# Ledger of designs, part 10: VHH binders against Uncharacterized protein MJ0448

Target 1, 256 residues: Uncharacterized protein MJ0448, of Methanocaldococcus jannaschii (q57890)
Amino acid sequence: MIKILVDNTAYKKFFAQHGFSALIEINNKRILFDAGQNSITLRENLRLFNEKEGFDYIVLSHGHYDHCDGLKYVIENDLINGKVIAHKDAFLDKYAGNRYIGIDEEIKEYLLKKADLEIIEEPYKIDKDIIVSGYVPREYEYEMEEFQCIKDGKRVKDEVNDDMFLIAKGILITGCSHSGIINVVEYGKKLSEIKGVLGGFHLVGVSDNYLNRIVDYFKSQDFWIMPMHCTGFKALTKLSQLNNFVYGHVGKIIGI

## First folded at step 4 (VHH)

Design g37 (from e4 with A33R S57R F103S; framework vhh_7pa5_2)
Fold by ESMFold2-Fast, scan of step 4:
Structure g37 (fold): chain B 256 residues (1-256), chain A 120 residues (1-120)
Amino acid sequence: as target 1 above (256 residues)
Amino acid sequence: QVQLVESGGGMVQPGGSLRLSCAASGFTFSDYRMSWVRRAPGKGPEWVSTISYSGGRTSYADSVKGRFTISRDNAKNTLYLQMNSLKPEDTALYYCARDEIYSESGFDYWGQGTQVTVSS
């Protein structure tokens, strides 16, 4: 099953927050995909789901604070039972203008020095039904938000090469799709048959031309979509008109 | 073995600027968060600013935000504090401090301090 632990929208008793996190339980494995923005929201939503056990895998979709900084709760409560899977660039210092948006430095240091960290760039199979994408090729035109990072001591454009997704039994889970949601889905199709796509589509602030292209793209697909987090209200109102749209929020449970 | 040596303090008029430096030795400088802490006459220590081990994250006390800039040069094992628009309230002994790993405010080594006096 997949449980949505952190999203910008919450159902009933759950807490909403800018961020993303999902728990995947399949084949006797517990996988935490992202951890949201802070300890409090992740802690309370895990408690409300009655989730007390640790995680066999932690997968970082990319190195932004709203996906990673909830790991402070996970680290402090000794809930990491196995590997942390991430792209190497997730650990770069990352910025949006003058604002630091990367992983909290204490969390970053723990992951780099104490965790069982698996750095990947190529697809990584956890088992026959679960694959982490590695680097997503940018084959289709997309609109990228302007970010910067520090590489080799220099402040450069951040292309978010660390952006990754996970597929579990044909369900593709993406954090923010900074690599372009069409690139994410098309690459996913090369790795597995896709039955559903959920997570952040990163359509906040995109042009109307690009947004209409995304709507037309998804209208032609035979899988369901559950856009959340960074998809944004304008994109959600358009995507919600599609026959394959599913409403996503904290508290949502998907059987797989 | 661990040494932190501050320099760059002095007397300056209100509205002036000073740049403090801290030369670090005896440890792998790039492995530690570094902070500036100050102590005004008759008062306890006040945290001023922190910089991450990579230099990618900085934080500041509300009293100095927009006026002070913390930076580091890991190749030179040096920490800096650029102080602009100085006020009489900034008068203090300024210490370079090494943060403990996984601590938000714990320091395991402090420098000798450098005096900053802002007076008309």
Scores: ipSAE 0.000, ipTM 0.092, lowest interface PAE 22.5, mean pLDDT 86

Design g38 (from e4 with S30D S57K I101R; framework vhh_7pa5_2)
Fold by ESMFold2-Fast, scan of step 4:
Structure g38 (fold): chain B 256 residues (1-256), chain A 120 residues (1-120)
Amino acid sequence: as target 1 above (256 residues)
Amino acid sequence: QVQLVESGGGMVQPGGSLRLSCAASGFTFDDYAMSWVRRAPGKGPEWVSTISYSGGKTSYADSVKGRFTISRDNAKNTLYLQMNSLKPEDTALYYCARDERYFESGFDYWGQGTQVTVSS
């Protein structure tokens, strides 16, 4: 089972927030994929789902605040029962212009100092049905947002090498697809058979030419798509015309 | 108005074969994934197999994997299930179902079913 805990859109009693989080329950494992932007939204949506138990794994899609800073709730309530899986670059100081967009400093310090942190760059298999991608190769042309980070004391371009996804029983879950949604899906196909793709597609602000290429790409696929979070209104409008489109929101439950 | 009409059921000996057909009308057939679902007497429905809208992807329940083959002919608006090496446990009413956008909500339209009986 997959439950959408945080998204920019929510259904009925649930709370919406700029951010992403999903709970995956499969093979007697509880996996928290991202945590949203703050404690209150994650806490309330977990409560509304009647989810009180801790997590066997926490997987960070990448090191931006709107995916990680809800972990403050998880940390403060001792809900981490096992490993936190992340790419090493998730812990860099990250910026959009002068705005800090990285992980909250206290959360970052806890993860680096006290958590059972598993740093990966290669695919990481949690079990036979669950795999975390590791680094996503950028083999297909895509349009990326401009970010910066601090490396070796210098402010440089942030390629968002920490961008990762998870596949659970053929369903690919992505945080923001900063590595390009086509790269995410094509790499996912090398790791597993794909029957669905959900999460943030990061199509805000892309050119019409690139967006039309993405629409044509998904039109030709045999899996369903559930674009959320950073996909953006213009892209959602076009993707919603596809017959394999599924409307995603906080409160959505997917059986697997 | 959506219509799904199954045919091809009947009585067969263990180890035999049957081919089920489902004639679809009232919608654009090649826009939807299609499934076969069966119900044995006194039991709930059991999903058997699914085929994607294009026919490029198929999936099967473990109980039928290697014995059954799902296929479709989009030009004829027809779904098929080739059933080989039939077992008494395969005895059930078989339904053609239209998938609701390939997610867990299951099926938005079902046919009336076709009976398959496997006995000696």
Scores: ipSAE 0.000, ipTM 0.114, lowest interface PAE 19.4, mean pLDDT 86

Design g39 (from e4 with Y53W S57R F103G; framework vhh_7pa5_2)
Fold by ESMFold2-Fast, scan of step 4:
Structure g39 (fold): chain B 256 residues (1-256), chain A 120 residues (1-120)
Amino acid sequence: as target 1 above (256 residues)
Amino acid sequence: QVQLVESGGGMVQPGGSLRLSCAASGFTFSDYAMSWVRRAPGKGPEWVSTISWSGGRTSYADSVKGRFTISRDNAKNTLYLQMNSLKPEDTALYYCARDEIYGESGFDYWGQGTQVTVSS
């Protein structure tokens, strides 16, 4: 079972927010994939789903605030029952122009000093049906948003090497696909049979040429897609015309 | 219900310092990012600074970087702005604003403002 906990759109009683979070429960394991932007939205949507139990795994798709800062709720309520899985670069100081967009410093400190943190770069199997990607190879041309980070005391371009996805019973879950959604899906196909792809596709602000290439790419696939979060209105409008499109929002439940 | 009350403004000479305070009530202060926004006579609002819910992240407008410091005390539900090396161009009404989204235009409440006048 996959429950969408945080997204930019919500169904009826649920709360919407800029951010992403999904709860995956399979094989008697509870996995929190991202946590949204703040404690309020995550707390209320968990309550509305009647989710009271802690998490055996927390997986960070990447180190941006709108995916990580909802962990305040999880930390303060002692809901981390096992490992936190992340790429090492998730913990860099990250910027978009003058704006700090990285993980909140208190959360970062907790994760680095007190959590059972598993830093990965290679694919990591949680069990036979659940795999975290590790680093996503950039083999196909894509358009990347311009970010910076601090490395060795210097402000440099952030390639978002920490971008990761999770596959649960053939369903690929991505946070924002900063590594390029085609790269995400093609690497996912090497790790597992893919039956569905959901999450943020990061198509806000891309060129018309690149967007049309993405549309053509997904039109040729035999899996369903549920683009959410950072996909953006223009891209969502075009992708919604595809036969394999599924509308995603907070409150959505996928049976697996 | 939600209230934000600014204080600490006044008249000061160029090069002087002032510390602004904002007392918050009617909501869980520690769950929200907070910002300072100013409005100079005859101008639109200008964002000054933002601080995250925990105080672990801060951002500043280029015009105030290195001179202003934003901070918060979550136990006292209070936001602060320490203003150093004040310039005539800093003359404005200063507003405390609640922000659901750190450093963006998501200000859903702000106070009545406190006047800062920098003149010789």
Scores: ipSAE 0.000, ipTM 0.231, lowest interface PAE 15.9, mean pLDDT 87

Design g40 (from e4 with S30D S57R F103T; framework vhh_7pa5_2)
Fold by ESMFold2-Fast, scan of step 4:
Structure g40 (fold): chain B 256 residues (1-256), chain A 120 residues (1-120)
Amino acid sequence: as target 1 above (256 residues)
Amino acid sequence: QVQLVESGGGMVQPGGSLRLSCAASGFTFDDYAMSWVRRAPGKGPEWVSTISYSGGRTSYADSVKGRFTISRDNAKNTLYLQMNSLKPEDTALYYCARDEIYTESGFDYWGQGTQVTVSS
């Protein structure tokens, strides 16, 4: 079972917010994939789903605030029952221009000093049906955001090497696909048979040529897609015309 | 406190040109991507163009590509839209919008709009 906890769109009683979070329940394990932007939205949507139990795993798709800062609720209520899985670069100071877009410093401190933190860059198997990707190879051309980070005291281009996805019983869950959605899906296919792809596709602000390439790519696939979060309005309207499109929102439940 | 004020609209004949401006205040302008969105009579909002915080990346709707040019002057906190080869179908109220890089639909502040009318 996958439950969408945070997304930019919500169904009826649920709260929408810029951000992403999904709960995966499978094989007697509870996995929180991202946590959204703040404590209030995550708390209320968990309550509306009647979710009261802690998490056996927390997986961070990457180190941006709109995926990680809802962890303050999880930390303050002692809901972490096991490991936090992340790429090491998730903990860099991250910027879009002068705006800090990285993980909140108090959350970052907790994760680095007190959590059972598992740093990965290669595929990490939680169990026979659940795998975290690690680093996504950039084999196919994609359009990248103008991000920066601090490495070794210097401000450099941030290629978002910390971008990771999770596959649960053939369903690929991505946070924002900063590594390029085609790279995400093609690497996913090397790790598992793919039956569905959901999450942020990061198609806001991309060129029309790249967007049309993405549309053509997904039109040729035999899995369903549920583009959310950072996919953006223009891309969503084009992708919604495909026969394998599924509408995603907070409150959505997917059986697995 | 955040304010976006559009100007430069007006009436023009088909094939004409207009330059829209948007004066931004109340926030650090060069931290945000900026967009132009238009609303024609009886229609919903249509995204027109986006420019990144630095101006190094731009994108356009298919309907305006090759005719419109988005630009910004971060020293003046001003966003521009140069509109050439205007068509009757471009008639709309044009809004300046502050845009998060991640979300085209997540415009958090809009201006009051400036009317563009293309008729012969």
Scores: ipSAE 0.000, ipTM 0.222, lowest interface PAE 15.0, mean pLDDT 86

Design g41 (from e4 with T50V S57R Y102W F103D; framework vhh_7pa5_2)
Fold by ESMFold2-Fast, scan of step 4:
Structure g41 (fold): chain B 256 residues (1-256), chain A 120 residues (1-120)
Amino acid sequence: as target 1 above (256 residues)
Amino acid sequence: QVQLVESGGGMVQPGGSLRLSCAASGFTFSDYAMSWVRRAPGKGPEWVSVISYSGGRTSYADSVKGRFTISRDNAKNTLYLQMNSLKPEDTALYYCARDEIWDESGFDYWGQGTQVTVSS
């Protein structure tokens, strides 16, 4: 079972917020994939789903605040029952211009010093049906956002090498696909047979040429897509015309 | 306080040009993507264009592609929309909007709008 906890769009009673979070329940394990941007939205949407239990795994798709800062709720209420899985670069200080977009410093400190933190770069198998991607190779041309990070005391371009996805029973869950959604899906296909792809596709502000390539790419696939979060209004409008499009929002439940 | 103040609208004949400006204050302008959104009489809002925080990436609605150019001056906290080859269909109230990311619910902050009327 996959439950969408945080997204920019919400169904009926749920709360919408810029951010992403999904709960995966499978094989007697509870996995929190991202946590959204703040404690209040994650807390309220968990209550509305009647979810009171902690998490056996927390997986960070990448180190941006709108995916990680809801962890404050999880930490303060002692809901981490196992491992936190992340790429090393998730913990860099990250910026868009002068705006800090990285993980909140108190959360970052807790994860690095107190949590059972598993740093990965290679695919990490949680069990027979659940795999975290590790680093996503950039083999296909894609358009990147203009981010910076602090590395070795210097401000440099942030390629978002910490971008990761998770596959649960053939369903690929991506946070924001900063590595390029085609790269995400093609690498996913090497790890598992793909039945569906959901999450943020990171198509805000991309060129029309690139967006049309993405539309044509998905048109040719046998799996369903549920683009959310950072996909953007223009891209959502074009992708919604595809026969394999599924509308995603907070409150969505997918049986697996 | 976040404030967005549009200007530069007016009346113009078909085929003419106008340049819209949006003066931003109350936040760090260079940290946010910015959009132009328009509302024609009797219609809902239509997204027109977006520009990334640095100005390195832009995108346009199909209806204005090739005719409109979005730009920004981060030193002056100002967003621009250069509108060329204007058509009667471009008649609308044009809004400047702060845009962290696109979503179906709209934008964080909007200005008061500037009226563009394209008629003979």
Scores: ipSAE 0.000, ipTM 0.371, lowest interface PAE 10.9, mean pLDDT 85

Design g42 (from e4 with A33H S57T F103E; framework vhh_7pa5_2)
Fold by ESMFold2-Fast, scan of step 4:
Structure g42 (fold): chain B 256 residues (1-256), chain A 120 residues (1-120)
Amino acid sequence: as target 1 above (256 residues)
Amino acid sequence: QVQLVESGGGMVQPGGSLRLSCAASGFTFSDYHMSWVRRAPGKGPEWVSTISYSGGTTSYADSVKGRFTISRDNAKNTLYLQMNSLKPEDTALYYCARDEIYEESGFDYWGQGTQVTVSS
């Protein structure tokens, strides 16, 4: 099953926050995909799901604080039972303008020095039903938010090469899709048959032309979609009109 | 109930220094990134600086880099802004904000502010 732990919207008893996190339980493995923005939201939503056990894998979709800084809770309560899987660029100092938006330095140091960290760029197979994408090729035109990072001591454009997704039994889970949601889905189709796509589609602030292209793209697909987090209200309003749309929020459980 | 109370403002001459404090209550201070935001006369709000929940990461607006230092004391639930080499352009009401970034931009739970005036 897949349980949505952190999203910008929440059902009844659960807590909402800007961020994303999902728990995947399959084949006797517990995978935490992202951790949200802070420890309290992750802690409370895990408690409300009655989830007390640690995680066999932690997968970081990319190195932004709203996906990673909830790991403070996981680290402080010794809930990492196995590997942390990430792209190397997840650990760069990342900025939106002058604002630091990367992983908190203490979390970053813990992951690099003490965790069982698996750095990947190629698809990484956890088991026969679970694959982490690695780097997502940018083959289709997309609109990218302007970010910066520090490489070799210099501030340069951040193309968010660390953006990754996970597929579990044909369900694609993306954090923010900074690589372009069409690129995410098309690459996912090369790795697995896709039955559903959920997570952040990164459509906040995009042009109307690009948004209409995305809507038309998903209208042509035979899988369900559950756009969340950074998808944004305007995009959600348009995507919600599609027959394959599913409303997503903290508290959502998907059986697989 | 979230409460943020700023203090430490005042009048200083150009080149002077001030240290602002923000006392936080009603939430787990050590779980949140915290920011300073200012509003100058005749201008909209300007983000000044952010510090991560642990204090390990800080960031600053270009207008204050090298002159201001943000810090926090999680045991005292207090946020600080050390302001050095103050300029007339730094004259503003300074707000403490709990940093909860939304899709575009935003801070929740601003305090009442503390006035900083740089003139002679």
Scores: ipSAE 0.014, ipTM 0.541, lowest interface PAE 7.4, mean pLDDT 87

Design g43 (from e4 with S30E G56S S57Y F103S; framework vhh_7pa5_2)
Fold by ESMFold2-Fast, scan of step 4:
Formats: structure tokens, C-alpha cells, sequence
Structure g43 (fold): chain B 256 residues (1-256), chain A 120 residues (1-120)
């Protein structure tokens, strides 16, 4: 079972927020994939789903605030029962222009000093049915938003090497696909048979040529897609024309 | 205080051109993506175009693609929309909107709007 906890759109009673979070419940494991942007939205949506239990694993798709800063609720209420899995670059200071977009400093400190943190770069198997990707190779041409990070005291281009996804029983869950959604899916196919792809596709502001390539790519696939979060209105409108499109929102539950 | 002030609207004939401007103040303009959104009489808001904080990425609604060009001057805190080959269906109040971090839907501040009327 996958439950969408945070997304830019919400169903009825749920709260929408710029951000992403999904709860994966499978094989008696509870995995929190991202946590959204703040404590309030994550807390209320968990409450509305009647979810009171802690998490056996926390997986960070990448180190941006709109995926990580809801962890403040999780940390303050002692809901981390096991490992936090992340790429090392998730903990870099990250920027969009002069705006800090990285993980909240207090959360970052907790994760690095007090949590049971598992830093990965290679695929990591949580369970026979659950794999975290590790680093996603950039083998196919893609368009990246301009970000910066601090590396060795210098502000440099951030290629978001910390971008990771999770596959649960053939369903690929991506946070924002900063590594390029085609690269995400093609690498996912090397790790598992894919029957669905959901999460942020990061198609906001991409060129029309690239967007049309993405639409054609998904048109050729034999799996459903549920683009959310950072996919953006224009891309969502085009992708919604595909026969394999599923509308995603907070409150959505997917059986697996 | 965040302020967005649009200008450059007016009346134009089909096939004509207009350039809209949006003067931004009260925030670090270069840190935010910016969008143009329009509202036709009796209709809800329609997203038109977005530009990234650096200006390197742009996107457009299918209805305006190839006719409109969004641009920005971060040194002048100004957003622009160059509108060419205008059609009667482009008639609307055009708003400048601050887009949280390039979401095309998460607008947190809007201007007062500038009226564009395309008549024949």
C-alpha cells in the first residue's frame, strides 16, 4: 500500500503544500519516502489518514527543503524507529539563486549526529520487494533547473547527485527526478520490472522540445504514470492526455 | 512588502503586438521564478508563461507558444512578456505573479493586472 501524504494538490479534507511525501506499507514495514515542506502539513495529513505509528525507514529522495523539512514533526515526536537512508550530497548547503533550499539546519544536524543514518551511493535493498536506487546515472539527455551548492567552501553548480528513487513491488516512487525522469525510469528498469511510476517529474519550465520527448517516451511505455509535485501545470496537462495517466493528489491510496 | 506592478497593456488589433512589464519590489527578485497569468472576462485564471530565477528556462501555455516570449532583467527587477500575433481570445487582464520556486501553480503574490484588449 502506498499513501500520498504531501503533494501540491489534495483531495477534499487533506492539506496541499508544495512538497512531496509518500508512506509505503509493505511486508510489515512502514517506509516514509520524503516528508514534505513543514511539520503542520505532514502532521495533519498523517492524522487524516489515521496514521499514528512510527517509521521503520525514512528515505530521502534528495536534500531539498520541500522533501525534508516535514521531518521536524517526525523527529520531535520520536517517530523514527529505524534507519534514515540518504545520499551524502543531500546534506550539502543548497541554493536557488541566493535562496537556501537545502535541508533545515536543525534537521540536518539531527540526521548527521543522532539518527541511524545510512549513506548510500549504490542500490540498497530494504526488503525483497523494496529497493532504493542510490545514485542515478545520467545516460540520456535531460534538462536541469539551475541550482547551486557549497562544496569545499565554494559555491558551485549543484547537479543534484543526491537524487534517488525507491521501487516497491514494481512501483517506482521519485521525489522530484532532478536526474531526469527518463534516466530515473531507465535505471529503475535495470533494478526491477516497472508497472507504475509516481512522484515529481520535474518538468516545470523545461523546453517544449524536451517536454514533447518526455510525452512521447511515456506514450511508448507499458506502465501507468502518476506525475505529481514538481511536474508542473503545462506538463501535467500534456501527460493527462495519455491512456496510462493517473491523477495523483494527497489522499491517493495505491494497492501493491 | 512584496509589490508587483504591471504595465504595457492596451487596445490592439488582431495580429498586433504589445509588451507587458512588471516592476517588482520588496523581495530579492533574482531568487524567484516569475509567471504571467491572465483572466478573461467571465473565466477563471489561465497560466500563460513562467521563467526561472536565472532566466535560463522558460515555459508557455500551448495557446500562446510561438507568439509570446517571457524574459526578465534581474538588474532592474523587471519581468517582461512580449506578445506577438495577438488574437481576440488573448483579451484578458494580465497578472504578474511570483512563483515560489518555478512551480507554474504555486503563486504566492500577484500584481493588480494590466488590461489587454484585442478587437477587430
Amino acid sequence: as target 1 above (256 residues)
Amino acid sequence: QVQLVESGGGMVQPGGSLRLSCAASGFTFEDYAMSWVRRAPGKGPEWVSTISYSGSYTSYADSVKGRFTISRDNAKNTLYLQMNSLKPEDTALYYCARDEIYSESGFDYWGQGTQVTVSS
Scores: ipSAE 0.000, ipTM 0.284, lowest interface PAE 13.6, mean pLDDT 87

Design g44 (from e4 with A33S Y53W I101L F103D; framework vhh_7pa5_2)
Fold by ESMFold2-Fast, scan of step 4:
Structure g44 (fold): chain B 256 residues (1-256), chain A 120 residues (1-120)
Amino acid sequence: as target 1 above (256 residues)
Amino acid sequence: QVQLVESGGGMVQPGGSLRLSCAASGFTFSDYSMSWVRRAPGKGPEWVSTISWSGGSTSYADSVKGRFTISRDNAKNTLYLQMNSLKPEDTALYYCARDELYDESGFDYWGQGTQVTVSS
């Protein structure tokens, strides 16, 4: 099953936060995909789901604070039972203008020095039903948000090469789709048969032309979509009109 | 009841220094990133600096970079702003703000502010 632990929208008893996190439980494995923005929201939502056990895998969709800094809770409570899977660029110092938006330095230090960290760029198969994408090729035109990072002591454009997704039994889970949601889905189709796509589509602030292209793209697909987090209100309003749209929020459970 | 109480403002000469403090209560201080925001007379609010929950990551507006240092003491639930090489342009009411969990660009709680006046 898939349980949505952190999203910008929450149902009833759950807590909302700018961020994303999902728990995937299949084949006797517990996978934490992202951890949200801080420990309090992740802690409370895990408690409300009655989730007390640690995680066999932690997968970082990319190195932004709103996906990684909830790991404070996981680290402090010794809930990492196995590997942390990430792209190497997740650990760069990352900025939006002057604002630091990367992983908190204390968490970054723990992951690099103390965790069982698996750095990947190619697809990584956890088991027969679970694959982490690795680097997502940018084959289709998309609109990028302007970010910077530090490489070799120099502040340069951040292409967010660390952006990755996970597929569990045909369901694609993306954090923010900084690589372009069409690129995410098309690459996913090369790795697995896709029956559903959920997570952040990163359509906040995009042009109307690009948004309409995304709507038309999803209109033609045979899978359901559950856009969340960074998808944004304008995009959600348009995507919600599609027959294959599913409303996503903290508290949502998907059987697989 | 969330409360943020700023102190340490005052009048200083150009080139002088001040240390602002913000005492936080009513929430788990160590779970939140915190910011300083200022408002000069007749102007809108200007973001000054942010510090992560651990204190390990900081960021600064270009106007203050290299002169101001943000820090925190999680054991005392206190946020600080060390202001060095102060300029007349730094004259403003300075607010302690808790970063909003729901809106990535917002602050959900603010203090009443502490006045900083830089004049010869």
Scores: ipSAE 0.343, ipTM 0.720, lowest interface PAE 3.7, mean pLDDT 90

Design g45 (from e4 with S52T S57R I101K; framework vhh_7pa5_2)
Fold by ESMFold2-Fast, scan of step 4:
Structure g45 (fold): chain B 256 residues (1-256), chain A 120 residues (1-120)
Amino acid sequence: as target 1 above (256 residues)
Amino acid sequence: QVQLVESGGGMVQPGGSLRLSCAASGFTFSDYAMSWVRRAPGKGPEWVSTITYSGGRTSYADSVKGRFTISRDNAKNTLYLQMNSLKPEDTALYYCARDEKYFESGFDYWGQGTQVTVSS
């Protein structure tokens, strides 16, 4: 079972917020994939789902605040029962222009000093049905957003090497697909049979030529897609015309 | 307090040009992507153009490509839209809009709009 906890759109009584979070429950494991951007939204939506128990795994798709800063609720209520899985670059100081967009300082310190943190770059298998991608190879042309990070005391371009996805019983869950959604899906196909793809596709601000390429790419696939979060209004409008499109929002439950 | 104030609208004949400006205040302008959105009489809002926070990338609606150019001056906290080869169908109220945090799908602040009328 997958439950969408945080997304930019919400159904009825649920709370919408810029960010992403999903709860995956399979094989008696509870996995929190991202946590949204603040404690209040994550707390309220967990309550509305009647979810009170902690998590066996926390997986960080990448190190941006809108995916990680809801962890403050999880940390303050002692809800981490096992490992936190992340790429090492998730913990870099990250910027868009002059604005800090990385993980909150208190959360970062907790994860690095007190959590059972598993740093990965290669695929990591949680069990027979659940795999975290590790680093996503950039084999297909894609358009990156303009980000920066601090490496070796210098402000440099951030390639978002920490971008990762999770596959649960053939369903690929991505946070923001900063590595390019085609690269995400093609690498996912090398790790598992893909039955569905959901999460942020990062198509905000891309060129029309790139967006049309993405639409054509998904048109011929035999899996469903549920683009959310950072996909953006223009891309959502075009992707919603596809026969394999599914509308995603906070409150959505997917049986697996 | 975030404020966006548009100017530069007016009446122009088909084939003419206008340059719109948007003066931004109350936030760090260089941290946000900015957009132009228009509303024609009796129609809903139509996205026109977006520019990234650095000015490194721009995008345009198919209806305005090759005719409109979006630009920004981060030192002056000002967004621009150069409109060339104007058509009667470009008649609308034009809004300056701030994109939600680093290129998200929505706008959190809009200006009051500036009227552009293209008529013979």
Scores: ipSAE 0.000, ipTM 0.223, lowest interface PAE 15.1, mean pLDDT 86

